# VH-VL binders against q8ixk2r445to577, part 325

Target 1, 133 residues: q8ixk2r445to577
Amino acid sequence: FFGMLQNKGLTDYCFDYNPPDENQIVGHQVILYLCHGMGQNQFFEYTSQKEIRYNTHQPEGCIAVEAGMDTLIMHLCEETAPENQKFILQEDGSLFHEQSKKCVQAARKESSDSFVPLLRDCTNSDHQKWFFK

## First folded at step 16 (VH-VL)

Design G26 (framework fv_recaticimab)
Fold by ESMFold2-Fast, scan of step 16:
Structure G26 (fold): chain C 133 residues (1-133), chain A 120 residues (1-120), chain B 112 residues (1-112)
Amino acid sequence: as target 1 above (133 residues)
Amino acid sequence: QVQLVQSGAEVKKPGASVKVSCKASGYTFTDYYMHWVRQAPGQGLEWMGYISPNTGNAKYHQNFQDRVTMTRDTSISTAYMELSRLRSDDTAVYYCARVRYSGTYPFDYWGQGTTVTVSS
Amino acid sequence: DIVMSQSPSSLSASVGDRVTITCQSSQSVLYNYNQKNYLAWYQQKPGKSPKLLIYWASTRESGVPDRFSGSGSGTDFTLTISSLQPEDFATYYCQQFYSFRTFGQGTKLEIK
């Protein structure tokens, strides 16, 4: 699977990574933004190693969740994926972060009209269901 | 044995386009990124960009963004680099080079190079 | 771009000599999560493609003779050839692969 990673509940929004400096991709938060269909900053690949890769950088970015956090942050992909970079894309569209035992949910960023993916307790909400377009 | 075999030398006039090919063998083509690097006569190495053979997604260095296109054909394990609106200072040897696993390694195998000469 | 600078531009040496080439990056190429330096060294002979010698600053590529060694961290790196052989006369390039790819200008190793 690869393409724009879109939310079933927040239907116009896709995973998006737009760092301030394209040469400094590590440590910034992954956001949700209106799907534009042009790839690039919204183009992700789900791999057999359970990674969500950002292909518009070399080395590729790999989405990670640091211990105790609920935000998705960009790291560099490694030869052997660390556990904090592994997500199980389930048949129902949920993205399960095995290390934390939580699911990725589309959520409103505090006191704003912007949206971000966050780790939350797993539910049957469409805001926790994702698909590649 | 891993091999990257590039197309033959080209002579072009200013303003023309050139399309260089790089045929891969000896490994799974879609498991490795393909990068393009050029070298002007007597000069150093200049990175141009890359393509994912698996997804078709490509990213180019700013200096080439407006006139380079990188593509691939997975049915024949071949990557292409097309450079348009050629200038005399595009005269160089153009190399393809593979990068294993998500880009966490340097260029472990290179093509033999394709000489492109741009002259009037 | 991360800018790579090599020193010297050229170096004359004799077979059996110990040779040292240096490389500096405009910003750190050390990745803090795995403590690896995303830096490589290549050898290029006239009319040939570059050949990978060293990656992650100090890891020797398979098949590369043990007289080649790399060292350094962050922004300052060194390639050493402990006992120069006739086949080692070539141009050497450092390259960062922390953010895209950029190369040093090269160091030409010439026979004295």
Scores: ipSAE 0.757, ipTM 0.899, lowest interface PAE 1.0, mean pLDDT 92

Design G27 (framework fv_recaticimab)
Fold by ESMFold2-Fast, scan of step 16:
Structure G27 (fold): chain C 133 residues (1-133), chain A 120 residues (1-120), chain B 112 residues (1-112)
Amino acid sequence: as target 1 above (133 residues)
Amino acid sequence: QVQLVQSGAEVKKPGASVKVSCKASGYTFTDYYMHWVRQAPGQGLEWMGYISPNTGNAKYHQNFQDRVTMTRDTSISTAYMELSRLRSDDTAVYYCARVRYSGTYPFDYWGQGTTVTVSS
Amino acid sequence: DIVMSQSPSSLSASVGDRVTITCQSSQSVLYNYNGKNYLAWYQQKPGKSPKLLIYWASTRESGVPDRFSGSGSGTDFTLTISSLQPEDFATYYCQQFYSFRTFGQGTKLEIK
């Protein structure tokens, strides 16, 4: 699977990664933004290694969650995917982060009208359901 | 075993386009990125860009992005690099090289090179 | 772009000599999360494609002779050939693969 990674509950929103410097992609938070259909910052690939890779970028960027955190951030992909970069896209559309045992949920960013994906306890909410478009 | 076989030498006039092919064998074509690197006579290596054979997405170095197009055909495991509006300083050997999909890696396998001569 | 600078641009040496080539990057190519330096070394013999020798600054590629070794971290890197052989006549290139791809200008090694 590859393309826009869209939320079922927050239907107009997609995974989006827009670092301030396109040459320095590590360390910034993945956000949700209105789906625009133009690829680039909203293009992701789900791999057989359970990675979510960003935009065919070089170096290869992989979404990760650092220990004790609930935000998704960009790391470099590794030869063997570390556990913090592994997400299981389940049949029901849940995106399960194996290491933390939590699910990715579309959530409102603190004190703003913007949205971000965050790790939350797994529920059957449409805000935790994702699909590639 | 693993091989990257490139198309033969080409002689072009200024202003023309050239399309170089790189046929992969001995591995799953869609599991590796394909990069393109050129080398002008007596000069060093210059990275041009790459393509994901799985998705078809390509990224180009800014020096080439207005003149280069990289594509692939998964049915014949072949990657292509087309360079347009050729100038004499595009005379070079053009190489394809693969990169492992499992993380950011160096170029582990290279094609034999295609000599492109732009004469005028 | 991360700029790669090699020195020397050329050198001549005799069989059996210890040869050292250096490479500097304009920015660090060390990835702090995994501790790896995204730096590779290639050998190119006249009329042939480059061949990968070393990656992650010090990991020798399969089939590369033990006389080749890499060292360094961050911005300063070294390729060493401990006992030069006639088949080592070649141009050597360093490459960063931390942010896109850039090569050093090359070091031409000529055997006396």
Scores: ipSAE 0.492, ipTM 0.842, lowest interface PAE 2.5, mean pLDDT 91

Design G28 (framework fv_recaticimab)
Fold by ESMFold2-Fast, scan of step 16:
Structure G28 (fold): chain C 133 residues (1-133), chain A 120 residues (1-120), chain B 112 residues (1-112)
Amino acid sequence: as target 1 above (133 residues)
Amino acid sequence: QVQLVQSGAEVKKPGASVKVSCKASGYTFTDYYMHWVRQAPGQGLEWMGYISPNTGNAKYHQNFQDRVTMTRDTSISTAYMELSRLRSDDTAVYYCARVRYSGTYPFDYWGQGTTVTVSS
Amino acid sequence: DIVMSQSPSSLSASVGDRVTITCQSSQSVLYSYNNKNYLAWYQQKPGKSPKLLIYWASTRESGVPDRFSGSGSGTDFTLTISSLQPEDFATYYCQQFYSFRTFGQGTKLEIK
């Protein structure tokens, strides 16, 4: 699976990665933004190593969750995927983060009008259901 | 035996376009990124961009973004680099080069190079 | 762009000599999560494609003679040829692969 990674509950929103400097992609938070259909900062690939890869950088970015955190941040992909970069895309569209035993949910960022993917306890909410477009 | 075989030399006039091919063999084409690097006569190596053969997604260096297009055909394991609106300073040897593990490695195999001469 | 600078631009040496080439990056190419330097060295002979010699600053590519060694970390790197052989006369390039790809300007190694 590859393309724009869209939320079933927040139907207009896609995974988006837009770091301030394209040459400094490590450590910034992955956001949700209105789906524009043009790929670019919204183009991701789900791999057999259970990675969510950001295709628009070399080496590719791999979404990770650091210990004790609930935010998704960009790391560099490695030859063998670290545990914190592994997500199971389930048949129902849930994205299960193996290391934390939590699911990726579309959520509001603090008190802003912005949205981000966050780790939350797994539920049947459409805000935890994702698909590639 | 891993091989990257490029198309033959091209002579073009300023303003024309050139399309260079790079045919891969000896490995699974879609498991490796394909990058393009050029070298002007007597000069160093200049990175132009890359394409994912698996997804078709491409990214170009800002110096080439408005003139270059990189594509691939998975049915014949071939990558393409098209450079338009050619100038005399585009005269160079153009190389394709393979990258493994989503870019985590450097260029382990290179094509033999395609000489492109742009003259009026 | 991460800018790569090599020194010297050229040097003349004799068979059996120890040769060192240096490379500096405008920013660190050390990835803190795996502690690897995303730096490579290539050899290019006239009329030929570049050949990978060293990656991750110090790991020798399969088939590359042990007289070639790489060292350094962060922003400062060195390629050493411990006992120069006739087939080693070539141009050498360093390359960062931490953010896209950029090359040093090259060091031409010529026979004295």
Scores: ipSAE 0.770, ipTM 0.904, lowest interface PAE 1.0, mean pLDDT 92

Design G29 (framework fv_recaticimab)
Fold by ESMFold2-Fast, scan of step 16:
Structure G29 (fold): chain C 133 residues (1-133), chain A 120 residues (1-120), chain B 112 residues (1-112)
Amino acid sequence: as target 1 above (133 residues)
Amino acid sequence: QVQLVQSGAEVKKPGASVKVSCKASGYTFTDYYMHWVRQAPGQGLEWMGYISPNTGNAKYHQNFQDRVTMTRDTSISTAYMELSRLRSDDTAVYYCARVRYSGTYPFDYWGQGTTVTVSS
Amino acid sequence: DIVMSQSPSSLSASVGDRVTITCQSSQSVLYTYNNKNYLAWYQQKPGKSPKLLIYWASTRESGVPDRFSGSGSGTDFTLTISSLQPEDFATYYCQQFYSFRTFGQGTKLEIK
């Protein structure tokens, strides 16, 4: 699967990565933004290594969650995916982060009024369901 | 055995376009990125951009973004680089090069190069 | 762009000599999560495509003779040829692959 990674509950919002510096993609938060349908900063690929890859950089960016955090941040992809970069995309659209045993949810962080992808306890909420378009 | 075989030499007039092909064999074409690098006579290597054969997603260096298009045809395991509005300073050898494992490696296999001469 | 600078631009040497070529990046190419430097070295002979020699600053590509070695970290890197052979006269390029790809201007290794 590859394309724009859209939320079922927030139907107009997609995963988006827009780093301040194109030459420094590591360490910034993955956000949600209105789906524009043009790929680029919203183009992601789900791989057989259970990675969510950002194709618009080389090396590819791989979405990761650092220990104790609930935010999704961009790391570089590696030859063998580290555990913090592994997400199980289930048929119902749930993104299960194996290392933390939590699910990716479109949610508001107290530090911001904007919706962002965050790790939360797994539920059957449409805010935790994602699909490629 | 891995091979990248490029199309033959081209001679073009200023303002024309050139399309170079790179046919891959000996590996799964969609598992590796294809990059393009050029080298002007007596000069160094200049990175132009890449394409994912799996997704079709391409990204170009800013110096080429307005004139280059990279595409691929997975049915024949071939990548293409088209450069338009050619200038004399586009005279160079154009290389395709494979990148393994999500771009975390350098160029491990190169095509033989395609000489493009722009003159008049 | 991450700018790569090589020195010297040319170097004259004899068979059996120890040769060193240096490379500097305008910003660090060390990925701190895996402690790898995303830096490669290539050899190019006249009329041929470049050949990968070394990646991750010090890892030798399969089939590359052990007289070739790489060292350095962050922004400063060195390629060493411990005992120069006739087939080693070529142009050498460093390349960062931390953010897209950029090359040094090249070092031409000539017969003395």
Scores: ipSAE 0.765, ipTM 0.902, lowest interface PAE 0.9, mean pLDDT 92

Design G3 (framework fv_recaticimab)
Fold by ESMFold2-Fast, scan of step 16:
Structure G3 (fold): chain C 133 residues (1-133), chain A 120 residues (1-120), chain B 112 residues (1-112)
Amino acid sequence: as target 1 above (133 residues)
Amino acid sequence: QVQLVQSGAEVKKPGASVKVSCKASGYTFTDYYMHWVRQAPGQGLEWMGYISPNTGNAKYHQNFQDRVTMTRDTSISTAYMELSRLRSDDTAVYYCARVRYSGAYPFDYWGQGTTVTVSS
Amino acid sequence: DIVMSQSPSSLSASVGDRVTITCQSSQSVLYNYNNKNYLAWYQQKPGKSPKLLIYWASTRESGVPDRFSGSGSGTDFTLTISSLQPEDFATYYCQQFYSFRTFGQGTKLEIK
């Protein structure tokens, strides 16, 4: 699957990555932004290796969650996907981060009107359901 | 065995376009990115860009962004690189090279190269 | 762009010699999350496509003879051929794949 990765509960919002420097994609947080239907910063690919790849930039970027954290950040994809870059897209649309045993949830950023994907305990909430469009 | 087989030599006039093909065999075409690298006579290697055969999405180096288009046809496991508005300094050998989808990786397999000569 | 500089531009050597080629990047190509250097070395013979020798600065590609070794970290890298063989006369290129892909200008290894 590839395209815009949209939230079922927060229906106008998609995964988005907009690094400050397009030549340096590592280390910044993945956000949620109004879906625009044009790909680019919102184009992602889910691979058979359970990676979520940011597929518009060289080098290849893979979404990761660092140990003990709940934010999704951009890392470089590796020859063998490390455990912190593996997400299981389940049949019900939940996106399960195997290493932490938590699910990706659309959430409001503290003290802001911005939205971000965060790791949370798995529930059957529509805010934890994702699909490619 | 893994092979990348490129189309034959081309001679073009300034202002024309050239489209080079790269046919993959011996592996799953959609499991590897396809990159394009050129080499002018007596010069070094210059990276041009890449395409994901799985998605069709492509990324180009700034120097080629306005003139290059990379595409693929999964039914025949073939990638294409089209360079438009050719100049004499586009005379070079053009290579396709694959990169593993499993992460940032160097070019582990290269095509044999396609010589493109641009002259009036 | 990360600029790659190789030294020397050419060198002459005899079969059995130990040869070293150096490569310097304008910015670090060390990825701090996995502690790997995103640097590769290629060999190119006249009229042929480049062949991958080494990646992540020191990992030999499958099938590459053990006389080829890579070392270095961050911005300074070295390719060593411990005992030069006749088939090793070629041009050698370093390449970074940390930010886009850029190559050094090449080092031509010639018969003395």
Scores: ipSAE 0.417, ipTM 0.817, lowest interface PAE 3.1, mean pLDDT 90

Design G30 (framework fv_recaticimab)
Fold by ESMFold2-Fast, scan of step 16:
Formats: sequence, structure tokens, C-alpha cells
Structure G30 (fold): chain C 133 residues (1-133), chain A 120 residues (1-120), chain B 112 residues (1-112)
Amino acid sequence: as target 1 above (133 residues)
Amino acid sequence: QVQLVQSGAEVKKPGASVKVSCKASGYTFTDYYMHWVRQAPGQGLEWMGYISPNTGNAKYHQNFQDRVTMTRDTSISTAYMELSRLRSDDTAVYYCARVRYSGTYPFDYWGQGTTVTVSS
Amino acid sequence: DIVMSQSPSSLSASVGDRVTITCQSSQSVLYGYNNKNYLAWYQQKPGKSPKLLIYWASTRESGVPDRFSGSGSGTDFTLTISSLQPEDFATYYCQQFYSFRTFGQGTKLEIK
């Protein structure tokens, strides 16, 4: 699967990665933003290694969650995916982060009107359900 | 055996467009990115952009973004690079080059190059 | 862009000589999570496409003679040819692949 990764609960919002400097892709937080339908900074690929790849950079960025954190940040993709970069996209649309045993949820960024994907305990909430458009 | 075979030399007038092809064989076309690099006479190598044959997504260097289009046809394992509104300083050898899907590897195989001459 | 700078721009040498060329990047190309430098070296002979010699700063590509070696980390890199052979007269390019792809301007190795 590849395309724009949209939230079922926040129906207008997609995974988005737009770092301040495209030459410094590593370490910035993945956000949610209004889906624009043009790919670019919202174009992701789900791979057979259970990675969520950012297709607008080379080498490709891979979404990761660092130990003890709940935010999704950008790392570089490696030939063999490390455990912190593995997400199971389930049939119901849940994105399960294997290493932490938590699910990706659309949530408000603290002290802000913006939205971000965060790791939370798994529920059947539509805010934890995602699909490629 | 991996091969990247490019289309033949082109002579164009300023303002025209050129479309260079790169036909891949000996591997699964959709498992590798295809990049384009050019080299003006007596000059160094200049990266232009890339395309993912699997997704069709492409990203271009800012210097070419308004004039270049990269596409592919998976049914014939061929990648294309089209450069429009040609200028005399676009005279160069244009190369396609393959990158492993992981993105952590440099250009492991290159096409033979296509010479594009703009103006006489 | 990450800017790559090579020195010297040209070098005259004789068969059997030890030659070194250097490459500097405007920012670090070391990826801290896997400790790899995303830096490659290519050889280009007149009228031919470039050929990969070295990647991850010091790993020699299969089939490349062991007289070619790479070293360095972060922003400063060196390519060494320990005993120059006739077939080694060519232009050499460094390339970063940490953020997209950029090349040094090249070092032309000429017969003395």
C-alpha cells in the first residue's frame, strides 16, 4: 500500500512530514495535516518489512518511535528494518507498533490546535484507524 | 545480468523537449529506484532526481523541478526522463542509475549514457 | 544541498605512485543510529559511465582492487590508491547519499 495515509476519525487529516530543512530529515516529528491529495509531503508507503516509508526523500525516511516516547519521528530507512520502525497495519485499519505494543492514534498536540499521531493503548476508536488513499 | 540500456543520442534546438529512456533488465524493476544524473562537457556529475518504479512517486532537484518529468512504464521495465524548454547549457550526457530499494546504497549500476546536444 | 568539495582538482602522477584525494561535506553524512557514513567514491574513464569503487566511506565494492581504499568520517574523507596502475588514470568523484545525492567537482588523475 502506498499513498496518503488518512485517519478514519479525523476524516480530513493525513500523515504529513514537512521538516524545516529537507537536508535534515532525521529527528523531526510526523504531524497530521489537512489532506491535499497531491502526494509530496503526505506520500507514504507501507512495506513488507512493516515500515511506513516517506517517499519524497532519498534515502527514504522511515517512521520510528524511540524508547520511552509516544511521538512518531523520522529516521532513515535501513536494509533490515529495526524493531522501533515496525508497524502492523491490521485489517481493521489499526497501526500496531510491535516494540511498544501500542497503537497509533490521531491526537491534539499539547498546547496547540494542531494534530499529531501518537502511541496510545489500543482501542476500537476511529481515531486509531488508518487507510491509504 | 543487470543491464540499463538508454536511448540514442539526440540533437535539439533551444526551446525543444527531449525524452530519454532507460530500459532495465536482469532484475525486478519495481524493487529499485531509478535516478537521473547528467554531466556537461568537461564538467562534473549533477544529480537531477529520482523515481520509484513501484509507487510512481518522483522527486526532482530544485534546479530542474520546473522543467523535468520522470515517469516509468512497468510493463516494459523502462524509466523516462523528459527535460523541456532546452537551453544550450543543457548539452550533456544524461545517465540513469539504479539504487537498491532500502535507499542506503549508492548507484550500483549505471546506463551507458545518452548524449543530448542543444543548438549547434 | 549538501555541498561536496574535492581537492586537488587535478593531479599528475606516475605508475607506482601513492596518490590521495580528499573530499569534504558541508554537513555530517554520518547516520548516528547505524554508525555509517553515507559517502561513496566513483571512477570515471573518458567516454564511460562512472563506476562505483567505495561506499559507506571505506567499504570496497566487489571486484575493486585492494589498492583502492577509503577513510574518514563525518565531514572529511580520503580516497587512496596505494600503487597507481596504468588503468587508474581517470577522474574520481566523491558523492554523499545522506540527503538526496550531491557530487564533488571531481579530481582528474593525469599521467606525469
Scores: ipSAE 0.761, ipTM 0.908, lowest interface PAE 1.2, mean pLDDT 92

Design G31 (framework fv_recaticimab)
Fold by ESMFold2-Fast, scan of step 16:
Structure G31 (fold): chain C 133 residues (1-133), chain A 120 residues (1-120), chain B 112 residues (1-112)
Amino acid sequence: as target 1 above (133 residues)
Amino acid sequence: QVQLVQSGAEVKKPGASVKVSCKASGYTFTDYYMHWVRQAPGQGLEWMGYISPNTGNAKYHQNFQDRVTMTRDTSISTAYMELSRLRSDDTAVYYCARVRYSGTYPFDYWGQGTTVTVSS
Amino acid sequence: DIVMSQSPSSLSASVGDRVTITCQSSQSVLYNWNNKNYLAWYQQKPGKSPKLLIYWASTRESGVPDRFSGSGSGTDFTLTISSLQPEDFATYYCQQFYSFRTFGQGTKLEIK
């Protein structure tokens, strides 16, 4: 699967990565933004190694969750995916982060009107269901 | 064995466009990225951009992004680089080069090069 | 862009000589999570495509003779040919692949 990674519950929002410097893609948080359909900062690929790759950089970025955190951060992809970069995309659309036993949920960022993907306890909520467009 | 075979030399007038092809064999075309690099006579190597043959997604260096288009045809394992609005300083040898895995490696195989001459 | 600078721009040497070429990046190309330097060296002979010699600063590509070695980390890198052979006269380029790709201007190795 590859394309724009859209939320089922927050229906107009897609995974988006817009780093301050495109020559330094590591270390910033992945956000949710209105889906624009143009690829670019919203183009991701789900791989057989269970990675979510940011397809608009070389080397590619891979979404990771740091130990003890609940935010999705961009790292560089490696030849063998480390455990913190592995997500299981379930048939029901859930993104399960196996190392933490949590699911990716569309959530409102505290004290703002913006949205971000965060790790939360797994539920059957549409805010935890994702699909490629 | 791995081979990247490019199209033949081109002579173009200023303002024209050129489309160079790069045919891959000896490996799974969609498992590797294809980059384009040029070299002006007597000069060094200049990276132009890349395409993912699997997704079709392409990214270009800012110096070329208003004039270059990279595409591929997976049915014939061929990548293309089209450069428009040619100028005399676009005279160069144009190379395709393969990147293995997720882009964590340098260029392990190169095409033989396509000479493009832009003259009035 | 990450800017790559090589020295010298040209070098004259004899067969059997030890040759050293240096490369400097405008910012670090060391990725701290895997401790790898995203730095490669290429050889280009007249009329031919570049050939990969070394990647991750010091890892020799398969089939490359042991006389070629790479060293360095972060921003400063060196390519060494321990005992120059006739087939080694060529232009050598360093390249970063930490963020897209940029090359040094090249070092032309000529017969003395």
Scores: ipSAE 0.690, ipTM 0.893, lowest interface PAE 1.4, mean pLDDT 91

Design G32 (framework fv_recaticimab)
Fold by ESMFold2-Fast, scan of step 16:
Structure G32 (fold): chain C 133 residues (1-133), chain A 120 residues (1-120), chain B 112 residues (1-112)
Amino acid sequence: as target 1 above (133 residues)
Amino acid sequence: QVQLVQSGAEVKKPGASVKVSCKASGYTFTDYYMHWVRQAPGQGLEWMGYISPNTGNAKYHQNFQDRVTMTRDTSISTAYMELSRLRSDDTAVYYCARVRYSGTYPFDYWGQGTTVTVSS
Amino acid sequence: DIVMSQSPSSLSASVGDRVTITCQSSQSVLYNFNNKNYLAWYQQKPGKSPKLLIYWASTRESGVPDRFSGSGSGTDFTLTISSLQPEDFATYYCQQFYSFRTFGQGTKLEIK
């Protein structure tokens, strides 16, 4: 699976990575933004190592959640995926972060009208359902 | 066993376009990114961009973004780099080089290079 | 871009000499999570493609003689050839692969 990673509940929004400096992709938060269909900052790949890779950088970016945090941040991919970079894309469209036992949910950013993916307790909400387009 | 074989030398007029090919063999073409690097006479190496043969996704250095197009044909394991609106300072040897998909490894194999001369 | 600076631009040496080439990056190429420096060294002979010598700042590529060694971390790196051989006269380039790819200007190693 590769392409734009879109939310079922927040239907016009896709995973988006827009770092302030394209030469420093590590440590910034992954956001949700209106799907534009052009790839680039919205182009992701789900791998057999259970990674969500950002292909518009070399080395590739890999989405991670640091211990005790709920935000998805960009790390560099490694030959063997660290546990904090592993997400199980389930049959119902849930993205399950194995290390934390939580699911990725489309959520409104605190004190803002923008949206971000966050780790939350797993539910059957459409805001926790994702698909590649 | 691993080989990257590039197309032959080209001589072009300013304003023309050139399309260089890079044919891969000896490995699974879609498991490695293909990058392009050029070298002007007597000068150093300059990175131009890359393409994923698996997805077709490409990213170019900003200096080339408005003039370069990178494509591939998976049926013949060949990557292409087209540079348009050529200037005399585009005279260089153009190399393709492969990178392990994750990008956590540098260029381990290079093509032999294609000399492009731009003169009036 | 991450800018790479090499010194010297050229160096004259004799067979058997110890040679040191330095490389600096405009920002750190050390990745904190795996503690690796995304820094490589290449050798290029006239009319030929570059060949990978060293990656992760200090790891020798398969088949590279042990007289070649790399060291450094963060922004400052060195390539050392402990006892120069005739086939080592070439141009050497450092390269960062932490964010895309950029190369140093090159160091031409010439016979004295």
Scores: ipSAE 0.750, ipTM 0.903, lowest interface PAE 1.1, mean pLDDT 92

Design G33 (framework fv_recaticimab)
Fold by ESMFold2-Fast, scan of step 16:
Structure G33 (fold): chain C 133 residues (1-133), chain A 120 residues (1-120), chain B 112 residues (1-112)
Amino acid sequence: as target 1 above (133 residues)
Amino acid sequence: QVQLVQSGAEVKKPGASVKVSCKASGYTFTDYYMHWVRQAPGQGLEWMGYISPNTGNAKYHQNFQDRVTMTRDTSISTAYMELSRLRSDDTAVYYCARVRYSGTYPFDYWGQGTTVTVSS
Amino acid sequence: DIVMSQSPSSLSASVGDRVTITCQSSQSVLYNYNNKNFLAWYQQKPGKSPKLLIYWASTRESGVPDRFSGSGSGTDFTLTISSLQPEDFATYYCQQFYSFRTFGQGTKLEIK
């Protein structure tokens, strides 16, 4: 699977990565933004190694969750995927982060009008359901 | 066993377009990104952009973004680089080079190069 | 762009000499999570494609003679040829692959 990674509950929003400096993609938070259909900052690939890859950079970015955190951060992909970069895309559309045993949820960033994907306890909410378009 | 074989030399007039091919063999074409690098006579190497043969997604250096298109055909394991609105300073040898899927590796194999001469 | 600066632009040497080529990046190419420098060195002979010599600043590519060595970290890198052989007269390029790809201007190694 590859394309725009869209939320079922927040129906107009997609995974988006737009770092302040295109030459420094590591360490910034993945956001949600209005789906535009043009790929680029919204183009992701889900791999057989359970990675969510950001395809518009070389080296490729891989979404990670650092220990104790609930935010999705961009790291670089490696030959052997570390555990913090592994997400299980389930048949119902949930993205399960195996290391933390939590699910990715579309959420409003506190004291902000923006949306971000965050790790939360798994529920059957449409805000935790994702699909490629 | 790994080979990247490029199309032959081209002579073009200013304003024309050129399309260079790069045929891969000896490995799984979709497991490696394909990058394009050019070299003007007596000058250094200049990176132009890349394409993922698996997804078809491409990204170009800003200096070429308005004139270059990179594509591929997985049925014949071939990548293409088309440069339009040619100028005399586009005269160069154009190379394809592969990069392991994650991108954390350098160019381990290069094509032999395609000479493009732009003259009136 | 991450800008790569290479020195010297040309160098004359004799067979058996130790030669050193230097490369500097405009920003760090060290990836802190795995402590690898995304820096490579290539050799190019007239009329030929570049050939990978070294990557991750100091890892020698398979089949490359051990007289070639790389060192450095962050923004400052060096390629050393410990005992120059006739087949080593070529142009050498450093390249960063931390963010896309950019090359140094090249160092032409000529027979004295």
Scores: ipSAE 0.728, ipTM 0.901, lowest interface PAE 1.3, mean pLDDT 92

